# VHH binders against RNA ligase 1 (RLIG1): the designs that were tried, part 34

Target 1, 325 residues: RNA ligase 1 (RLIG1), of Homo sapiens (Human) (q8n999)
Amino acid sequence: MKRLGSVQRKMPCVFVTEVKEEPSSKREHQPFKVLATETVSHKALDADIYSAIPTEKVDGTCCYVTTYKDQPYLWARLDRKPNKQAEKRFKNFLHSKENPKEFFWNVEEDFKPAPECWIPAKETEQINGNPVPDENGHIPGWVPVEKNNKQYCWHSSVVNYEFEIALVLKHHPDDSGLLEISAVPLSDLLEQTLELIGTNINGNPYGLGSKKHPLHLLIPHGAFQIRNLPSLKHNDLVSWFEDCKEGKIEGIVWHCSDGCLIKVHRHHLGLCWPIPDTYMNSRPVIINMNLNKCDSAFDIKCLFNHFLKIDNQKFVRLKDIIFDV
Key: E = the ipSAE of ESMFold2; O = the ipSAE of OpenDDE; V2 = 0.75 times the mean of E and O plus 0.25 times the DockQ between their complexes.

## First folded at step 18 (VHH)

Design e02 (from x02 with S52Y; framework vhh_8cml_1; at its last look DockQ between E and O 0.03; V2 from the best seeds 0.00; counts 0 for: pae E 14.9 > 2, placed apart)
Fold by OpenDDE, look of step 18:
Structure e02 (fold): chain B 325 residues (1-325), chain A 123 residues (1-123)
Amino acid sequence: as target 1 above (325 residues)
Amino acid sequence: EVQLVESGGGLVQPGGSLRLSCAASGFTFDDYTMGWFRQAPGQEREFVALIYWSGGDTDYSDSARGRFTISRDNAKNTVYLQMNSLKPEDTGVYFCAAKLHSDWYTPSKYDYWGQGTQVTVSS
């Protein structure tokens, strides 16, 4: 199966979007909403959206697997943002009614220095070898997740660099209706982006674990293909999100043939997220660690060891997975 | 009070058929994997068949596969085991078991058990 596109940059909406001066339900303290019109964007049309593969947009934090220190590593998303002064300047520019001259960034003055080992996201625009901010004033990038990093403790919990494996949620290879949690070699995930989900990620929309027993998992982007998507009409999509079991998701990501990724979020269509009954929790899940050679090598308190204890168990829902501590 | 009550056992000749039933009460039946186990004299309790909580997916022991069929009626809170082509080696006490929100092949992992029903296959 051809690897689907990597999420390196912000994806555009499939529809032309408009800004409405209404409080956002998505972001706290945001005084405006971005809503989709009924018009399909030129970008989407140019990317042949009608032939694209639709997949579930998973609500988590984006991760990247690539080589670091001569081994596969998990990388966390870390975008460089402008300082307060630069942000204000940029906002003023965006709201200026007058045909303002082109806005110019001074990256050295407008941004804090990049952290150690920070790398820019793929396809980031560069001038003279230096990454430049995107349309939102951000420079997208990645930082490596080190073992026992406190800042990225949830990221660290889903990887083991000694055995070079990661905890991954995907479809069962032999049953499309069954989810599978498995330990996957990091080498198999090289150059892929994944979504980290779990107890302490984005309010835990999927109900994984508890505060006392946190549970996190990686989901490869594009892992969950949508089987029965309606026509690319605004009303049809709204109905699909509201009425169909498969529509109980955050949004859709289209993987286009040219590698372009296009998205639509519930919020773009004026719908709420999160929701209590997600499609992800409507399917059974089986634990298949397949770590026979490594059974005695994990820290007793680590997430890998907990999953090993429940290996080959099938659950009704993801949220039903409880570790007996 | 949680109850699992098996019925339908009896004496049958080799090649014959029996249909076992297990009526459940006292718990949310729809959330449980239901299983059938059996225990022959002097032997350990062994897995026969299970049906998952949702979707009607089933699994069988090698001995039961092709001959036995497990099914459930959630409206009646009942699980069934249709046993065809019975053999003397199928003789034993058959137990109904329930597991909440999950499935194991290991008997000790099940939450609730019935008292069992005797199945005897003899000429």
Scores: ipSAE 0.000, ipTM 0.257, lowest interface PAE 12.6, mean pLDDT 90
Fold by ESMFold2, look of step 18:
Structure e02 (fold): chain B 325 residues (1-325), chain A 123 residues (1-123)
Amino acid sequence: as target 1 above (325 residues)
Amino acid sequence: EVQLVESGGGLVQPGGSLRLSCAASGFTFDDYTMGWFRQAPGQEREFVALIYWSGGDTDYSDSARGRFTISRDNAKNTVYLQMNSLKPEDTGVYFCAAKLHSDWYTPSKYDYWGQGTQVTVSS
C-alpha cells in the first residue's frame, strides 16, 4: 500500500475564494456562499500543485488509526472550536481595517476543555503545552472510538478490537476497475487517516444500506487516484465534474510532494452535491473477507457477520449490496 | 488511418430487437472509451451508451437504461449495442465514437466517429 498524505488539518482550496452575497427582491437576506475564483491560490502554487497526485475527495467523516491503551484503535475527528465570545473577537479581528496582523489566542480561556481522551492532530504547533488554533480558529484533533459508546456507534460498526480488524473499501489489487471490501488488520492502518461513509454518515450520499440494515465502510485517504484530470482551469474543471463519468465525485484532493493537501469541492465551483449516481457507488464490487480463522466468532447482527454471509459475492454496483439476513 | 464502421442497422417493428456492431481499426482499441450516440432528423447527436476503456464500466442515457446493453470485445476491436424493446422514438442514425482514456457524455469531446447506421422503428 503506497501511503499518500494524511488529513490532519483543514485543507486550503486550489483557487482563490470569495464570499458572495446573492440577495433577491423576493427575499431580504440570504446566506453567503464561498466560491472559487479563476485564480490558482498562492498556497497551491507554493506546494507545486502541477506535480501533485489528484485523488477523489470522499464525502464522509474523517477517521484516524493510532494506538490507544497499547493497541491500534480507530479515532474520530473532533475539532475544538472557540466559545461564542472568542469567536466574536476573532471575527472582529478578521474584519478589522487597521492591519492584517496575526490573532493571538488564549486557549485555556477561549476554548472549552478538551474531552479527557482527546489528542491534537499531528504536526500541530504548540505554545506552553497548548495547541495553536489554525487559520480558521479551530484546533483539529481526535477522540478514540470506544466500544459501546452510542455517540460513535457507526464508527464502531466498522471495527472489531477483539480481532483487531476494520472494514475497508479499496480498489481490487488485480483490477483497478473493481472495488473490494475486505477486513484489514488495524495494524496495517496505523498512522493513516480514512473516510467513514455509509447509511448514517452525511446524509448517505452514496446510497449504501438501509435503516434496517445500515452499511458503513472505511476508505483510506488517497485510495482512489484520478486517472484523467483536465487542466487546472476553472472552466475545464467545471466541465469535467458535470460531463465526465470520473468527475461524478464530491471534489478533488491533491497530494503535493511537500506533504501539503489542497482541495476543491463541487460547491466551490457552484455545482450541486450530492448527485444520485456517483462514480464510486456505480462501480462493481467484490466481497473478500478472508476470515476463515474467525468463523462464527462475530455477533450475528454485526457488519462483519453480515459481510461474511455474502463473502465472495460480486455486485454490479457498490450501492446494490444487500445483506443475506 | 482511423476507421469506425457501424453495422446491424435496419427496419424493425416496435418491440423488436437489433444488435449494432462497430469495428474499429487504426488505433489501440484497448485504450479508448467507446460510445454510441444517435441523431434523429434535424436534431443534435445525443448520448446513448458508453463503455470505459478499462474495467468494463458502462453508463446509459435514461431512455436506454434497462433496454440497451453496450459491450466490447477487445480481441476483435469491436463494440456492440444490443437494443431490445425498440420504440418509434429510438429511430435515428446511430454513431459509434471513441475517446482516449476519458468518458464523456458530450459528442464534441470524442476523437473519432463512424459514418453511422440507420435504425428505423415503424409498423
Scores: ipSAE 0.000, ipTM 0.318, lowest interface PAE 14.9, mean pLDDT 84
ESMFold2 (binder alone), look of step 18: mean pLDDT 84; pTM 0.852

Design e03 (from y01 with S52H; framework vhh_8cml_1; at its last look DockQ between E and O 0.68; V2 from the best seeds 0.00; counts 0 for: pae E 5.8 > 2)
Fold by OpenDDE, look of step 18:
Structure e03 (fold): chain B 325 residues (1-325), chain A 123 residues (1-123)
Amino acid sequence: as target 1 above (325 residues)
Amino acid sequence: EVQLVESGGGLVQPGGSLRLSCAASGFTFDDYTMGWFRQAPGQEREFVALIHWSGGDTDYSDSARGRFTISRDNAKNTVYLQMNSLKPEDTGVYFCAAKLHSEWYTPSKYDYWGQGTQVTVSS
């Protein structure tokens, strides 16, 4: 199966968007909303959106698997942002009647130095080998997640570098209606981006685990293809999100043939997120660790060990997975 | 010709039970989500329950949840609605509906409809 596109950069909306001076429900204290018009963007049309593969947009934090220290590693998203002075300058520029093309970034002065081992995201614009800020003034990038890193403890919980495996949620290979949690070799995930979800990620919209027993999982981007998407009309999409069981998701990501990714979020259409009953929680899930050789090697307190204890069990919903400690 | 024929409706006292049946013909039953909707006099048609085309996955309105059970027999091309603990507010015409390869809570999205069967809950 042809690998679907990786999420390295911010995805554009499938529709032309407008900024409305209304309080955002997405971000606290944001005085504006970005809403979609009824017009499909030229970018989407150029990317042949009508032939693209629609997938569920999963609400989490973006991760990347690539080689570090001669082995597959999980990387966390870390964008470089301008300092306060530069941000102010940029905002003033955006509100001015001047041509936006005239704004000039001094990356050395406007941005803090990149952290050690930071790498820019793929396809980031570069001038003379140096990454430059995007249209939002950010430089997208990645940092490696080390074992027992406190800052990325939830990221660390879903990987084991000794055995080079990760905890992944995807469809069962033989049953499209069944979800599967499994330990996947990190080598199989190389050069893919994934979404980290769980108890302590973005308010836990999928209801995984508890504060006492946190549960996190990786989902490969594009893992959940939408089977029956309506026409690419604003009203049809709204209806689909509101009234279709499969539409109980954060949004849609189209994987286009040229590798371009296009998205639409509920918020773009004026709809609410999160919602109480997600499509992800409406499907049964089976645990399939398939770690015959590693059963006794995990720390008793780690997620891998917890999943091994419930190996081959089937649950009605993801939120029904409870680890008895 | 596509046909959905509901049966099993009638008069029942509060707290009573009814079992509705819908016999389908004229289309590939196994490919369709089956749903039950109801319409009270002067009200809009509202969602009651649905069952996935592959069987197993079901969903209910808040009013129906815990009291009603939707099931299907693909060998008989029939969908059922077991209604327990019926209330006067459950009174209305119950319709069977079919939707190809998708699950919807809105009536306008369904492809085929039955003529309906009257359910009256009264003391």
Scores: ipSAE 0.664, ipTM 0.861, lowest interface PAE 0.6, mean pLDDT 92
Fold by ESMFold2, look of step 18:
Structure e03 (fold): chain B 325 residues (1-325), chain A 123 residues (1-123)
Amino acid sequence: as target 1 above (325 residues)
Amino acid sequence: EVQLVESGGGLVQPGGSLRLSCAASGFTFDDYTMGWFRQAPGQEREFVALIHWSGGDTDYSDSARGRFTISRDNAKNTVYLQMNSLKPEDTGVYFCAAKLHSEWYTPSKYDYWGQGTQVTVSS
């Protein structure tokens, strides 16, 4: 619950996947989809997937909390990608159907220098002090969310470094059917990854806030454990995603005992996302900011102030939250 | 033997109320999500309401939301459906169903079914 597996690198699919053509509508270039087969992957079997803890895959953008300038900081995912020429070289290698791990990268030549503050994802392999690109040719990593950086303004909205707090959504500790939004000390989140969701993230699949009054939240990875997952048969999972209340989610992340994280997405099963009635919005939510009465300590327009004005209120659905502004 | 026995159906006028009960036996009631489904003549069974086995997590069809309330009493192995503001469209046979743990909207996924109780809303 507290420190379930950290999302430091790309997660493999629970099933063996294949590329298939998507049904066309009369366009010259047909879209292609990566679909799950009925076969559980060797990676999932090696990780003992049947003993793993299944959790909701939340649709947002990945964040990390670790130290920066001697205090806890929120970090945004920034994966280094190969330059145009190196990407072409990599694609040509893959076209010959050779193992991607056998491809030779010259990291200094094939990648732009990382931002000075960038750090590689935890446990990234290195050769001669250079991080090894993954099977997609990417080097996962993080940059700190500085409060004046417009690129990360929505990340900044969910943290306050003066008070060292973050806006977090979790289950209420005493009622698993009730969601709770609170201000959580950043120190309590150290070395954890979280998902940022909200108005300006990934098309706002959870319907939070509005253009005039954006609403964003952090969700610790693994916070929403799936209570009763069906068998890993393809048709059982499809039925579960379509027709089970708990299955109204983007996907599943399994937290394996060996530390591996394994996933499946609705799209892998040929199912649509986003959907109108998500599991996240099927439960009530209470606001428990747990802050002293220091309302004058926050900018009147900041998200923390908005939540303080509705402290101790309960809403039928997460999307029903309305600020008194 | 597993049994689900519904009661409380009857004839009511539009705008009236009924409370359905479903007494369960032959299984560990505390582990089962309970649902109510209804069937009009010549139609397929449709979802009305469900309540998670933990007792705190409920859901309703669009037609039932705001008018019907599902509840359970684990000490009595009983699930209830309070139906208020009844409409002629609510007429049908109401079935109680049980599913181990999971919350499903699809009738075919439920493990056990009662024989049903008739609800008729007519002026």
Scores: ipSAE 0.186, ipTM 0.672, lowest interface PAE 5.8, mean pLDDT 86
ESMFold2 (binder alone), look of step 18: mean pLDDT 86; pTM 0.872

Design e04 (from z03 with S52N; framework vhh_8cml_1; at its last look DockQ between E and O 0.89; V2 from the best seeds 0.00; counts 0 for: pae E 3.4 > 2)
Fold by OpenDDE, look of step 18:
Formats: C-alpha cells, structure tokens, sequence
Structure e04 (fold): chain B 325 residues (1-325), chain A 123 residues (1-123)
C-alpha cells in the first residue's frame, strides 16, 4: 500500500470557512460555529485537490510512531497551549479593529515548559530552532507513550513494546470489502501517523467494546480510501454524507500530491456527528493476529490476549466484537 | 434498452411471505448496486433494501431489517427480495432500482427503475 501523507498539523478545510455566532454542536458551550462556504479554498486549489486521494477521516485521537530509546514507539498528541494571560492577550489582538501591529509570542513566558521527551510536530514553524505557535496559538507536538502510563492507558493498550507490535484496523489486503484487525510490527508503522479509536476515545462513535471490556485500535491515516466521491460542490457533498452508504463517515481527508492534507468535516457542512450507523460498522471484520509464536507471552487481561482468543473469527460488524471475561 | 421488470407481488395476509424478483437487461448488471424501494399511497418512495455490486454486502431500512432479505444472481441478472412476516404497513408498490458502483438510500440517486409491483398485505 502506497504510504499516504502523515497528519502532523491541523488540516485546513477544503472550503473557505466562516464563523457564525451559533452554538456549536461540536463543543459544549462554544458560542460559535465554523461553517464552510460554497467556495473551494485557494489552498486546496493550489494543492490540486481534484487529483488528490480522498480518504475517510477517522474520529479518534492522533498518534505517531517513531523511534524512541532505540526502538519503535507510539507517541500521543500533546499540543502546547499558551497560558491564560497569553491567551487573553492573543484573543484581544484577534478582536482588535485596528490590528496595527503583528502579534508576537514569547514562548518562554507565554507557554509552560514542554514536558520531558516532548517533540514538536513535523513541519512546525521554527524561529532560531525553536518551535513557534500556529495560527491558533498552539505548538503541536508529541509525547512518547510508556507501557504503564496511566494518562495514556488506552494508547498503551494497543501496543506491546516487548514484541514491538500494535493492534491495527485496516482493509484486508485481498478483499477491499473486508476489514481486518491484526497485530502489526511497530517497525512497519515507523514515521506514520495513526488514529486511535475505541471505547474511551471521543465518545466511541464506532461502538467498540464496552465500559467493562474496553476495546481500542489504531488506524493508519489514509487506510480507508473513498471509492466514489462526488464533486466538490457543497450540495453534492452534503447529499453524499446524508444519503450515501460510503458517506456515513466523520469527514474526508484529501491526500494531495504535494503532501498537503485537506479536510472536510460533517460539521463544516452543518451536518451532525456522531451518527448511529457508520460506514465502518457496515463492513465485516476478520481477526488475523498471526502471532503463533507469542500466544503464551501476553498478560491474560491485555487486549492482545483477548484478540488472540478470537483469532481467525469473522464478525458482521466491528461493534459485534465482544470479549468474553 | 435498459429494462428492470419486477414480479412476485400480490395479496397476502398479515404474517405471510412474498418473494419479489427483478429481471434486469440492457446494462452491465454486475457493476450496479441493486435496490428495492416502496411507495405507499399518498406517501413518498422510501428505501427498503440494497445489495452492493462488488462485495455483495446488504443493507436494510429499519422496518425491513430482520424480516426482509435482498439477494442477487448475477448469472441471471436478477435481484430478489424475500419478504417475511409481512404487515399491513408494508403495503405499497415495490420498485427495483439500479445504481452504478455506489450505494444510496435515496431514490433520486439511482440510474434505472422498474415499473413496480403491487404488494398488498391485508386480512
């Protein structure tokens, strides 16, 4: 499979966006909505959006696999944010009518120190070797996920550093209509970004596992290509999201030839998310752990062991996967 | 000439069963998702079931799920709808529809339509 672009930064919308003073359905207590206009953005056009590869935007938390301590590691997204004073200053600047001066960040004063082992996201703008905040005042970055880290326990559940493997959901290599859950070598995932989904991620839009038996999986970004995308007309996309089986997804990510990523979310088009019947849950899933040599090595309570118990089983839907206690 | 011809409709008692057939001609049947829609008197045409052109995966309306089964025979260019446990509310004209390479729940997106077959569920 041709490696598609990694998600290191926030992706721009394919359409020019406007802020409307209406309560957001995306964020509780947000008094404004970001909505797409009918105009395709210049950035999208410059990136040759019409030749780009459209993929499903998966609703989870972004992860990164890169080397740490001389082995492949899973990294969790952790953006540095300005302190309250700096945030206020920035907001005031944004709302100022006269905008006579450029806003300047003092990263040392405006931001808390970076956590230990924090690394900036790729392509982050730097001044004199120091990462600078983006247009939203954030410095995107990553932190390594350690095996027993309580803060990232769901991240930790999908990786095993002893065997250097991760639990991944993707299409079956021989059947595009079939999903496959497998243990993948972390080395194969190096320098890729993935989406972590599951029971305790973003309200579990895909219905994985239960509170008693949480289930999480990694999905490589770009893993699910859209086969029949409509035109980039606003109305056509809305219809597609509402009425097409393949359109029952959070959004679209276009992988452009220049490496640029462009997105559209249901919310941009005034549509609701999550939805009860996702496209991901409309396809059968096969378990293929392929870990014959490691069967006795996993903790009985770990996610890997649970999947090993149901190895080679096929399920009608992803949400039908239930682990026996 | 593209043709979709439905058959198998009729009068049945509540709890009864019917099997609808739709014979297709004039297009490459294997490349089309096939769907069934129905229209009750005074109502809009609504989605009942579809079967994918490639994977053969099926989907149903909430009303049809568990009672109806859609299937296809590409060798015969025919799509079927087995309807079990029929209810009076299932009464209407049932239409066969074809859509190239995609799956849709709305009638306006389908490329070809049959003339329909009447299904009446009454005691």
Amino acid sequence: as target 1 above (325 residues)
Amino acid sequence: EVQLVESGGGLVQPGGSLRLSCAASGFTFDDYTMGWFRQAPGQEREFVALINWDSGDTDYSDSARGRFTISRDNAKNTVYLQMNSLKPEDTGVYFCAAKLHSEWYTPSKYDYWGQGTQVTVSS
Scores: ipSAE 0.646, ipTM 0.855, lowest interface PAE 0.6, mean pLDDT 92
Fold by ESMFold2, look of step 18:
Structure e04 (fold): chain B 325 residues (1-325), chain A 123 residues (1-123)
Amino acid sequence: as target 1 above (325 residues)
Amino acid sequence: EVQLVESGGGLVQPGGSLRLSCAASGFTFDDYTMGWFRQAPGQEREFVALINWDSGDTDYSDSARGRFTISRDNAKNTVYLQMNSLKPEDTGVYFCAAKLHSEWYTPSKYDYWGQGTQVTVSS
């Protein structure tokens, strides 16, 4: 049967893509862009794309929940990249037609040591105990979000390890037209990947919070299924992204029955992103923290405390949330 | 035979209010997103408001947001547009439209259309 997949590796495009030169009449810079052709990719066909579950591609940064120090923890995506010499060797291989098709990585020589506590993404190929870089020369993986690590302070803002909870946005269970923000046990999120969004993430495409009062949320991958997607014709998708309310999203992720994930971005279709009024940020939302009434258990400055102060409130649009501070 | 019949248009002064109604027949109303569009003289038909068939979620054009309210009564097969704080720029023919199971801003995507009702905002 069909099941929602985990985002452990890069997702291929539903269409065959090509690089196009984009002329510039004003500047020395000549931008290049990757555009979808009209041809459905072999990877999408092999995954049976026409039976897959289409979902909203949320524009944030990828997270994962798995065990660390014998308890559920939030993990941030951190891909290992080759050093300068190895990158040059890989690029030369990719551009050469005369070389053998095999390219060999020496992970000890070609990559810096993994960051402390880093783990490889699930289903990463391994040879002689070393992870195999993907098609782009990267080794996908995760680092734990430690409480006071300033590099991941915004990730830290959506979890509380003392209470073992995370701040999650999903559909309201009884009303599909209503979004719900709640505190969810981290144990309920085990082995799921999620998207972190908010004020300080990717230029804040959803318009959440402000510099003075940052607002961040976790969204489980696949949480927002697309109800009425048009055919996979290029022009049908373009009109849907531009003119359908449900199409006001960054892109689509298809969850295939074998667990494979296939994507398309607006940018692949020559369309702009971000846009000011997205499907997600224009929908009504209710705050249901489902915590005890003793709010003195949280630091007064933390995001959980801010949401507790507006518990049970409904906003006409997600982007309209204002904290009572 | 499908029919959408608009009513409630008329002449009002700037700042005034009107309530448009659209009575539907000949199809299963509860399966259709209902929309309001308008056409000023010499211009193309433009989106004003819509209300989802299932969730009842609404959306509005920038010019309508905050001033207009769309609602529906499935028992009467009727959609309404409450228009407040009317401006001369709101003058035009207002059309009711229906779309099966999806929400579009473009007129060409809608399955059924009414004949329109005239709204005139002048002093």
Scores: ipSAE 0.381, ipTM 0.782, lowest interface PAE 3.4, mean pLDDT 87
ESMFold2 (binder alone), look of step 18: mean pLDDT 88; pTM 0.888

Design e05 (from y01 with L50F; framework vhh_8cml_1; at its last look DockQ between E and O 0.67; V2 from the best seeds 0.00; counts 0 for: pae E 7.4 > 2)
Fold by ESMFold2, look of step 18:
Structure e05 (fold): chain B 325 residues (1-325), chain A 123 residues (1-123)
Amino acid sequence: as target 1 above (325 residues)
Amino acid sequence: EVQLVESGGGLVQPGGSLRLSCAASGFTFDDYTMGWFRQAPGQEREFVAFISWSGGDTDYSDSARGRFTISRDNAKNTVYLQMNSLKPEDTGVYFCAAKLHSEWYTPSKYDYWGQGTQVTVSS
């Protein structure tokens, strides 16, 4: 059984991984490298990875759409992390080679308070009303993206709550080789997770927009399915990432029938990311805003207005989009 | 029986043009990415261009970009390579290749190959 999942929790690697210490020329820095072995993990086998739907792992920041103030809202990922004292306790415990699940957390003492509107990620285990930290000591969750919140201004740029729409990048429905940017009703995105990408996100690996004219987009998780799954052999995946057009991506996310999401990242295979010639930028894109009667309703500076001015235009690559300003 | 038959090669002056064709049979053409590769004597086959099964995605080698155009006609089961501004270094045997869905730059990943057509650009 195949279905698209939602990114609520940490995604395990498809392979068993090993931590390798690499030397540093600075004596106080001993970077660790997490590398995939050739062994498929027990979690992947239990989820029947060979029948899962492989999709592009998009390099951005995770978002979620769910109800807030009686309407669909965009939510930003906010993982609660232990305070400095608790983090030292946890790291010292891990140096003793003990199971992270055996570490005792006192959530109210070990974590800073979350914002009042914070909610835990769905299906998070709870004990006495407190969410259970994961194996890395984090508590994944979400905060609503309020219209004028400076911390989430780039998240805010891709939504308009008055019209209940979001800026979304997907495949064009009639041409699998063509990308489409459109305004999508937020109600159509309810209970989905998405990746925010753009000028001010994660070093802008896709080369979108400019400082003067930032460009950000939402991509629903699983929107870019891999058409030909590479073999789950280490060497076949490495060859695919390096020499296949579709492989010019950060990694793969498998959507398993049980709802489990399983990943592999280029870095786990010893490969570099970002790269200059990404798959995202190898295809043309058309602008179809579907908002023809709302041209004068948007702020002149907002991203929706900029896209409306180039509505129905086609660009050779996503990074070639230029606003008419 | 799968067949890829190239045509349109020949002798041309530097700066001239040629249009290569590759007629395909024995498989569902609409499901295959088509590629052009070339081989000079004593050298390995090198990537020239590909076009995805839908026709929406193309890419070119650095030497071909801006001078060559790949296209396909799925009704005729044919892929084309329009070669403009030809140079002596473009001389070689040009091969048509097919791969189910995936777009690969490497020759060893393509499943079906034509016999090739000679392109000679006289200095």
Scores: ipSAE 0.059, ipTM 0.620, lowest interface PAE 7.4, mean pLDDT 86
Fold by OpenDDE, look of step 18:
Structure e05 (fold): chain B 325 residues (1-325), chain A 123 residues (1-123)
Amino acid sequence: as target 1 above (325 residues)
Amino acid sequence: EVQLVESGGGLVQPGGSLRLSCAASGFTFDDYTMGWFRQAPGQEREFVAFISWSGGDTDYSDSARGRFTISRDNAKNTVYLQMNSLKPEDTGVYFCAAKLHSEWYTPSKYDYWGQGTQVTVSS
């Protein structure tokens, strides 16, 4: 089976977008919002959007699995951003009507040095081997998540480098209506991007765990294919998001045949997110750790150990998973 | 010819129960989500419940939740609505509807409709 595309860069919207000077519901204190028009973008058409595979856009933080120190590692998203002076300069340029022809970045002066072990995202534009900022003035990249890293403690909680496994949420292989939480070999996730979700990620839109007992999981991008997507019309999509059970999701990501990823978010269509009744929480979940040899090897306080204690249990919803500590 | 035929409606006292049935024919029943809707006089048709084509997913309106149960028998091409603890506000014509594959809360999305069965809850 052809692997679906990885999320390395920002995905464009399936529709042509416009900026409206109205307060954003997505970002606090943002005086503008980006809304989709009814026109399908040329980029989407060029990518053959109509033949693309639609998947659920999962609301979390993007992660990447690739080799580090001769073993599979989890990487966290870390984009380099311009300093305040450069940002101001760039903003002025964007608003300038007089000579808007070319904005030049000096990466060394305009950006803080990259952290140690930082790598640029795939397909990042480079000049003479140096990554350059994208249209938003950011340089997308990744940093490795080390064990017990406080800054990335939630990322660290879903991986075990000793056993080279990660906690993953997917569909059950034999039942498309059943979700499965399992310990997956990191080697199986190599060169994939995943979404980290959980208690302390983006306001926990899926209701996982609690503050006292945080719960996080990785979801491979493209893991949840949409079965019955309506026509690619603005009104049809709005109706689908509002009134279809399967439409109770953050958005859609189309995986195109050329590897291009196209998206639409509820916010693009003027709809709210998060919502109380997500599609993800409407499906039963089975725990399948399948760790025969590792049962006694985990720290008693780690997520892996908690899941082992409830191995083979089935829950009505994800939010019903509660660890008794 | 596609047909949905509702039955089981009638007059019942508050607190009573009814079981509605909808017999389907003329289409592949197993591929369709089945829904129940109701319409009171002078009001718009409103969602009551649906059951997915596989039978694995159900949902209810807020008013129906905890009192009504939707089920289906694919061998009989029939969908049911068990209504318990009925209230006067539950009075209306109840319609059975079918939607190919997907589950919807709005009537306009359903492909086929029955003629409806009258449910009257009155003391």
Scores: ipSAE 0.673, ipTM 0.865, lowest interface PAE 0.6, mean pLDDT 92
ESMFold2 (binder alone), look of step 18: mean pLDDT 82; pTM 0.827

